# VH-VL binders against q9umr5, part 77

Target 1, 268 residues: q9umr5
Amino acid sequence: SYKPVIVVHGLFDSSYSFRHLLEYINETHPGTVVTVLDLFDGRESLRPLWEQVQGFREAVVPIMAKAPQGVHLICYSQGGLVCRALLSVMDDHNVDSFISLSSPQMGQYGDTDYLKWLFPTSMRSNLYRICYSPWGQEFSICNYWHDPHHDDLYLNASSFLALINGERDHPNATVWRKNFLRVGHLVLIGGPDDGVITPWQSSFFGFYDANETVLEMEEQLVYLRDSFGLKTLLARGAIVRCPMAGISHTAWHSNRTLYETCIEPWLS
Short names: E, the ipSAE of ESMFold2; O, the ipSAE of OpenDDE; V2, 0.75 times the mean of E and O plus 0.25 times the DockQ between their complexes.

## First folded at step 5 (VH-VL)

Design c25 (framework fv_dargistotug)
Fold by ESMFold2-Fast, scan of step 5:
Structure c25 (fold): chain C 268 residues (1-268), chain A 123 residues (1-123), chain B 106 residues (1-106)
Amino acid sequence: as target 1 above (268 residues)
Amino acid sequence: QVQLVQSGSELKKPGASVKVSCKASGYTFTDYAMNWVRQAPGQGLEWMGWINTDTGNPTYAQGFTGRFVFSLDTSVSTAYLQISSLKAEDTAVYYCARNYRFGSPWYTYFDYWGQGTLVTVSS
Amino acid sequence: DIQLTQSPSFLSASVGDRVTITCRASQGIRSYLAWYQQKPGKAPKLLIYRASTLQSGVPSRFSGSGSGTEFTLTISSLQPEDFATYYCQQLDSYPTFGGGTKVEIK
């Protein structure tokens, strides 16, 4: 009788990365129907995030419709941003727990192997030149690139993150906020040893100011203005923060202690 | 539109090796895993394992380690099954089959199949 | 290792007959079962997945039911092209197939 679980993968990832997570769920919640969505796998994860949101939406709608008691989402890395947008664009989602595994909810500003693969000679200080162009916004990585030294460019050029965070006005913002607020629990997971998500506090809606000092969620304008419902969710007791040290970026979905501490309690 | 086309039948002596190919078309090769399924003459279907087409990592079912090797060439959208030190009991039709990506390997079913490659091992 | 047992192994039927094939799992597999049709000399074709979901392009005379350990494939009105061997496959763990049911002309 457990609610179904839908899993959304990350950048350069696929459903096959979640075999340990499925083992853990089967051990603790036997009989749970777990659907790992195999859309935008591997290099297709570079497609624009709004395109991915539409594809995942089409896959998720029939699953949610068949589960009137609700569903849980487990969304890893970039997949957490896809799930953020899904909850906002769906007028009828019935998500209970949205579990975000080390997802850059306020964006990314760091040199990673993924960045070097796509843009071999780039440095984080120079990537704004590429990402904040129309061409750059055709890559998912650039959709959540958030350069704290070029905030004006980020606010004007980001086609995804600035809009979904309510950092730039949008005609649908009120409806997106209303839809997102239907979520039962927002479970945020991340940690200082991730090594990819920079700053790691982005997984908890913290981010760099212009001096690269991290400001936590409660100091962000997006929170203070309640742009998409974070302040309302926190007041409702619906936000869970579960930081854990010692876990690298590719290990969030395969660490038993992390699962037992941060995920298992939210899979009713 | 989606097609998996396998190489032709092989007749081999015991101790020889064989390499069966499976060429995919009509979809992005690296978005789906490739599985191998064996069927001995007059017998049922036996899953041998799968290969992750994005990473190249193979997973073998119990009994198909050692002599069996899964590989791929992504530049030509082709997966390969190599069998070394062939034995009479390896005589079978070998199928490649695309994973409908519904979950991990244990949530696997096969939406498209190659036509099969008959490998006959006889002295 | 989950074992699947199909019954019957063979059945003789006429065009227009209602055909029922059973697949029993050695342990609970929820609804994680698929059905395939294999005609002589050809590759298997997916008919049904998740116990009861019909694959696109498969005629509506095919239906699947069951959950846990007992599953059924039904052909409501057998057609000439339906004479084939049918296999169940579980997807709750590493894939295993049933022994097959051969549907022969009566």
Scores: ipSAE 0.000, ipTM 0.378, lowest interface PAE 18.8, mean pLDDT 87

Design c26 (framework fv_dargistotug)
Fold by ESMFold2-Fast, scan of step 5:
Structure c26 (fold): chain C 268 residues (1-268), chain A 123 residues (1-123), chain B 106 residues (1-106)
Amino acid sequence: as target 1 above (268 residues)
Amino acid sequence: QVQLVQSGSELKKPGASVKVSCKASGYTFTDYAMNWVRQAPGQGLEWMGWINTDTGNPTYAQGFTGRFVFSLDTSVSTAYLQISSLKAEDTAVYYCARNYRFGSPWYTYFDYWGQGTLVTVSS
Amino acid sequence: DIQLTQSPSFLSASVGDRVTITCRASQGIRSYLAWYQQKPGKAPKLLIYDASKLQSGVPSRFSGSGSGTEFTLTISSLQPEDFATYYCQQLDSYPTFGGGTKVEIK
């Protein structure tokens, strides 16, 4: 009866993290077929994002093919970027709701414990030296590192985010935009107490300018140029913004109030 | 069925100009980029650049700026390569090639090719 | 620019032989490599993409392997129609091709 739900996890994560989310879905939409993709778990989540996109694509194709009425995607953290690219590279996706759960859609520029574990002597001000190298672009976190003080390096070196955002031109940009625009709803979720995604407004397509002042989605060149369809989706009434305070990064998929407010309405 | 059909061979004098065409059929022309690849006699393949078929914006590989111009006529699903001030070293087979669209930067491999246009520059 | 070096540039083989062609990249390109076959007077034909994935319609005797900087194209049992020039191409940045390997009849 309900459309199937496909779940994509985040950095250093696995399907186990979504046990509460699955419980919530089962309570409110009993009988929903939920597939949590068990690919690129743990350390494998560090693999380049385009490699992850290809693997997840192969996993979602048969699920989408079996569901002519459509499917929903719930994509957490880094997984939200994987899902953005999936929607762009698939000619025939039938995604109704794409639910982006605290994902750095415009990139990341912030010190976190994850980055200190990977690069213990690096600060956010110095990570551009590592991330915008060919070696650095072999790591998923560097694929969406967006240093607002070195935007020229980001535009030239980012092998993933700058391309899917249309910030650097690509031969496939027109097809990627057409494919992405088939999505029914883009549901953006995030909040100021996340503590990992920096700036937190990145989850809503906001980001720092060169002075570290956050500019919201409608002020971004990618929106104004409609590079991958945000302006078109907003005009269509297809973008849902659902910010919530008081939720830390690892709690987005296990907070019942968040689920009922921001996720549940989009699962029919 | 996807097809890329190029114009016929050209024999030109040094200093002349040539315009090679590549007519696409069997798909939506503006959905895929068009690339140009050159092959001099007895030599390997050399990528020249691409043109965004939706925006008309060309990107040239290093070594192909200035005398080389990529353009389009979307009404007839055709891409063009123009070479001005022809030199003997421009003698080559010029291929148009459609990029496959999936994946990473550029993740551009060429799934369909035109048959090639031989441009000969001699006195 | 990423440079691709193919070896050998030329090889002689007989029908039924196992043929191996190597492509080396000047820097890491993950698995972002394609292989093409070009017969005299013809446009190149895509054989393999993503280092090891066989293009639809290409015979299974063709296979690719490798990652990072070292890649190999193998033809397990050479057929008469396989005598051609083979090119590698990297997909990690602006396209560049290897110098080609010409496979000729002994």
Scores: ipSAE 0.006, ipTM 0.579, lowest interface PAE 9.4, mean pLDDT 89

Design c27 (framework fv_dargistotug; at its last look DockQ between E and O 0.70; V2 from the best seeds 0.00; counts 0 for: pae E 5.3 > 2)
Fold by ESMFold2-Fast, scan of step 5:
Structure c27 (fold): chain C 268 residues (1-268), chain A 123 residues (1-123), chain B 106 residues (1-106)
Amino acid sequence: as target 1 above (268 residues)
Amino acid sequence: QVQLVQSGSELKKPGASVKVSCKASGYTFTDYAMNWVRQAPGQGLEWMGWINTDTGNPTYAQGFTGRFVFSLDTSVSTAYLQISSLKAEDTAVYYCARNYRFGSPWYTYFDYWGQGTLVTVSS
Amino acid sequence: DIQLTQSPSFLSASVGDRVTITCRASQGIRSYLAWYQQKPGKAPKLLIYDASRLQSGVPSRFSGSGSGTEFTLTISSLQPEDFATYYCQQLDSYPTFGGGTKVEIK
């Protein structure tokens, strides 16, 4: 039968957001055991990402142990970064498909309503002053803030994203890369009408250079150096890119066409 | 099974240099970073830094830049600590220690230690 | 630079006693604290990681608790082999150790 599916939500989110996704999975893969993790919901999603990784790790261990044939991960928005770290820190994960649903894999550099709510007077150009402080790094959103005009500060102050992307060295880098490479498929989903993830190509490991020109994954140092295995995965045929226009940030988990095109094929 | 075996004690004069070795066995050497920890006589433990065993890139704690050099020879699963221009205050037991894989999110704990190498600097 | 303060620096105890050692961090470190045991002339041995998780092979009489800035190592019934110096260590940033607590036989 079908492998179990584990779902990890995003910023200011909860399991309730995935009710349509669960309906779609039940329709196309009846009998699939789907577990939507109810951890770090709502405001708790602002907790440091490494704290969230620890909590989600404890929740996924028994699910993976119970499924020797493997599991699939569907990880939405900020949750995609949590899943990136899970695959690196778990030396016994058995994840087949890691489906990253509009997640800022290379970071975020954009003014959104979420940032305005948390930092009402800040512009994206000035947020680095808050995010790259020790206090700022206690908020999840700052853990993946990537200001392309202050890349030196990002590299030195990011306690999460720079480390899991291998942009700054870490004692566990080699074992994290080895663990991540055990994934069967890395399915990247995103699109130009998302409206939150900036640049939207961050969902595909593209990002701004110092002039705010987007460079795609194959032009990134993390890919060229194969810092955590992207080049190896691509060569293995394990990376799937599924961009789709016309989908806003809160609609990725509730669009039937998106599900049928980008998610359903990877839920063996 | 996992073992870290260090070289023997050294007695040196001020201004000399010393090179301490730490040979790993029982695991894949490049899967774990190697750390160096110092303990002066009657004092506590002081972390000196670490070396990435896959890339060879060292990182030194404040106070251990300049005279201290971390290196390795992957073909024999051995890490090295070299101290140049030795001073009396360098007298200490020097430990190599392996990172613990599932420790802190940013840095790991030290799950296996070498037996220590006493370096005595005396005229 | 995160400073760790251990108390007491010394304590005298008898076999069978319950021993508690405290470690205080200068700033919040969540649960990112480890405890080590060091016997004279020997390398440190990992006892506890993530504040409360017992390392494989360590006797169950050892336990750790705490989070944030206040942490405790407890030995529920002291054995002859437990007379040693104990160190806490944080890994929330570049590693730093506490000053140590020497547990001496009465």
Scores: ipSAE 0.105, ipTM 0.661, lowest interface PAE 7.0, mean pLDDT 90
Fold by OpenDDE, second read of step 6:
Structure c27 (fold): chain C 268 residues (1-268), chain A 123 residues (1-123), chain B 106 residues (1-106)
Amino acid sequence: as target 1 above (268 residues)
Amino acid sequence: QVQLVQSGSELKKPGASVKVSCKASGYTFTDYAMNWVRQAPGQGLEWMGWINTDTGNPTYAQGFTGRFVFSLDTSVSTAYLQISSLKAEDTAVYYCARNYRFGSPWYTYFDYWGQGTLVTVSS
Amino acid sequence: DIQLTQSPSFLSASVGDRVTITCRASQGIRSYLAWYQQKPGKAPKLLIYDASRLQSGVPSRFSGSGSGTEFTLTISSLQPEDFATYYCQQLDSYPTFGGGTKVEIK
């Protein structure tokens, strides 16, 4: 039998977005119990990410309890950050594969359509004025806004990403690292043609420096300091990077080739 | 099983220094951050800051920078509070308090406390 | 900093009484509110966390409620051992405590 799969959607998504993924899983892994969590759908996905983490935690705990052999997480876009946080705060999770599907794991710094409708009068370079305010931090998007030109504001005002990254010190940093390290494999999926995740390398924990030069995961302070366990995971061969070109952001969960290449191998 | 045991009362003159210890037992010391809380005689509780017991990184609350130093000796599961250039207004009971697992994402409640250390500063 | 105002500062009650203490925050703190009990010469003891969650080992006569800016600690039936000072604490920002409420015997 196959381990249960839990799916967490992204910004403005719902369970309906994953109908193709469900089909693929059913075809290739018959009998797999797949649960697409229908929480914080649509505009509700704009709620603070910590609130979402709590909600999703309540939903996954019973599923995990019934699957002592372990479960797999497929977390799409913003959902990938939710899942990472979830695994950080849960000291008893049993996640075998954490599949991060085109998630801005190292943050977002791009004024895409996702941001434009929310901040129609704001440009990428000015969003820090909103996002790094107490009011801004009440929106999920701002919770992982990572302005490379305002690192001080990011470190001090980011109430989510900076914390789960261990960039901003907090009393649970050590424990969160331990919890996250319970994961069997971290599967990072993304690609250059995503069009939403900016930079697209964020899906692989790459990100801009102060000159907007994209640095890879191994050059990031969070890796070098192993602040939440990336270095440790890499060292033990637990990180899988699966880049794929030619896939737009809204197609990651519906592309058959992507599924077969990057997702299916980790559904056991 | 979890215990925080602090050093004994101190009587100091203005300008002197004091170092209060807080020895932890019954749990993994480096898994839980340690807080310091001050309580002046007949007054309320005042959070002084916290120290990351894993990294040793201290964070001081406003008003507790400069003369106050948090430190660790992880080999003996002990946290220290040093106060230099003591003033009369520093007279208070000082508590160490362990962070709870629950709380906000950035701060947690205090589930275990030391018995407190009275520091009296008088000429 | 977020200021917490407790009321009343002093409360006289008898054994068996229902006691209610209020804590008001200067701004919204969601549910990041705790209640501590402190007896003379002793360290504070955590009673309630996350506004309404009862700490393990704390008697069920203690309860907490509220969200946002107003919170309450309730002792349904005051017992002799409950005469103490109670403090609220917020964790939405740098931890701060209320001024305390001393519950005295009438």
Scores: ipSAE 0.766, ipTM 0.886, lowest interface PAE 0.6, mean pLDDT 95
Fold by ESMFold2, look of step 7:
Structure c27 (fold): chain C 268 residues (1-268), chain A 123 residues (1-123), chain B 106 residues (1-106)
Amino acid sequence: as target 1 above (268 residues)
Amino acid sequence: QVQLVQSGSELKKPGASVKVSCKASGYTFTDYAMNWVRQAPGQGLEWMGWINTDTGNPTYAQGFTGRFVFSLDTSVSTAYLQISSLKAEDTAVYYCARNYRFGSPWYTYFDYWGQGTLVTVSS
Amino acid sequence: DIQLTQSPSFLSASVGDRVTITCRASQGIRSYLAWYQQKPGKAPKLLIYDASRLQSGVPSRFSGSGSGTEFTLTISSLQPEDFATYYCQQLDSYPTFGGGTKVEIK
C-alpha cells in the first residue's frame, strides 16, 4: 500500500487549490490517504511562519503516528518553507519524500503582486526597511525576504529563514540538522517561467550574490559548510532536482506532466 | 538523569581572573546549548549568553562582550565561564543552564540548572 | 532586547490565598514566555512554558495565561512550599528575565 501524503499550501492559498493534484494521486496510486491541511488559509497565511509551523506540527503528529512506515510531504510555495522547518523541529518525524513545489528555499528578492498588495508603494530595493524590523517580521513574507544588498541586516533581523538555513547560529542548530537529515528524499521542483519566485533558482537552493549573479546550490555557503545538511544529503544521493519550463506559479499543482515526471515517482 | 555540576565558590581580588566549570552528565552534551546566567546578591536573574556545544561558537548578551569568555571541553562534557579583570560588581552566583530544545528557536528556556558558583570579588 | 516588567515586585500572602503575578513585555512576544520559581540558595525551577503549559511535576494550582505583551501567573490556593521568588522569562529572542516577584508569608 502507499504511504499517506500530507499537502501544505502557500501564501493566500487554501486546500481547494489542490483538487487536481488529489485527482492525479487517486488515479495513479489508488488507496493513498491524502490530507490537505486546511490551516492558515487566505490572510491567515500572513501570520509569522513559526506560528504556522507550530500549527502544522500539531496537525501532522497524529497522521504520522498512524503511519509508522512513513509519510510524504508535498509543500507548495511558502508551504515548502513551513515543511522544511517541520523537518528540522520534529525529533521523531517519519517523512520519506519531502516534495518542495516551487518554494523560495533560499528566500525571495522580487516584486510580486502579493507584496504590492501588502506594501503597495514599495519596491524590492527598499522593502528591507520594512521587513528587517521587528514589526515586519510579524508577516510571513518578510520571514523569507532575502535582500542580497543588505546581508548584515538579513542575518541579524531574519526570525525564520536565516535560522532554518543555518546562516545565523542558534541553540537548536545541531539538533535541527540531525532531524532534517532523517528525511528519505528531498525533491526540488521549480522552473524559469514561474514568474513569482525570484530568483526562480531559490526553489533549488540557489540565490543571488551581492551583484545579483545567481549562485547555484553547490556554490552557497550554507551548502559548503553543510549548515543544515544539504551537502550530506547530496552525497547520500537523496536530493532530486526536477526543473520544468513553461509552468507559472499557480499551475504547479494542476499540471499532469509535472506530476507524472517530478512528483509521482516519489510517492511510494 | 540529567545533572549539571559546577565548580566551588571563589574568592578573588579586583583585577584577577576566575574560571567556573560546569560538568554535564546524563545526556548527549553536544545536542544541547549551554547557557550562563548571573545573579548578583539579592538581585534577579541576568542571561549572559550561550555556547553552541557542537561548534564551540559563543553568543554573548549585551554587556557581556568583553571580559567574559565561554569555552568547552567536549571530551569531558564540560562548559567553562572565564571572567577576566574582575570588578567588585562581578560578585554574583553564576549558573550554567541547559537549553530546552523542544520546538522553535524561540523556546530558549532552561530545563536543568547547575547548583551555582558564588564568585566574590573584594579587597 | 525585549524588557520584561513584573508586578508586583513584592507581595505578602497567607496560606490559601489566590496569588496573581503579572509580567509585561516591551513588545509582542506571542505566547513565548516561561515562569520560574526560585527558593533561597537554590537554582530556579521551571514551572510554566509557552505562557500556559505546566512543566511535568508542577502542581495544578499553578496556571499561566496571556499572550502578546501581558502575561499572568496564578496560584489558586497558596501553599507553604510556594513562598519563593517568581521570575518570568521571554523566549521570543535572546532570553531576558523579569525583575522577580517575591512572595512572602503574611
Scores: ipSAE 0.212, ipTM 0.654, lowest interface PAE 5.3, mean pLDDT 89
ESMFold2 (binder alone), look of step 7: mean pLDDT 91; pTM 0.936
OpenDDE, look of step 7: ipSAE 0.615; ipTM 0.829

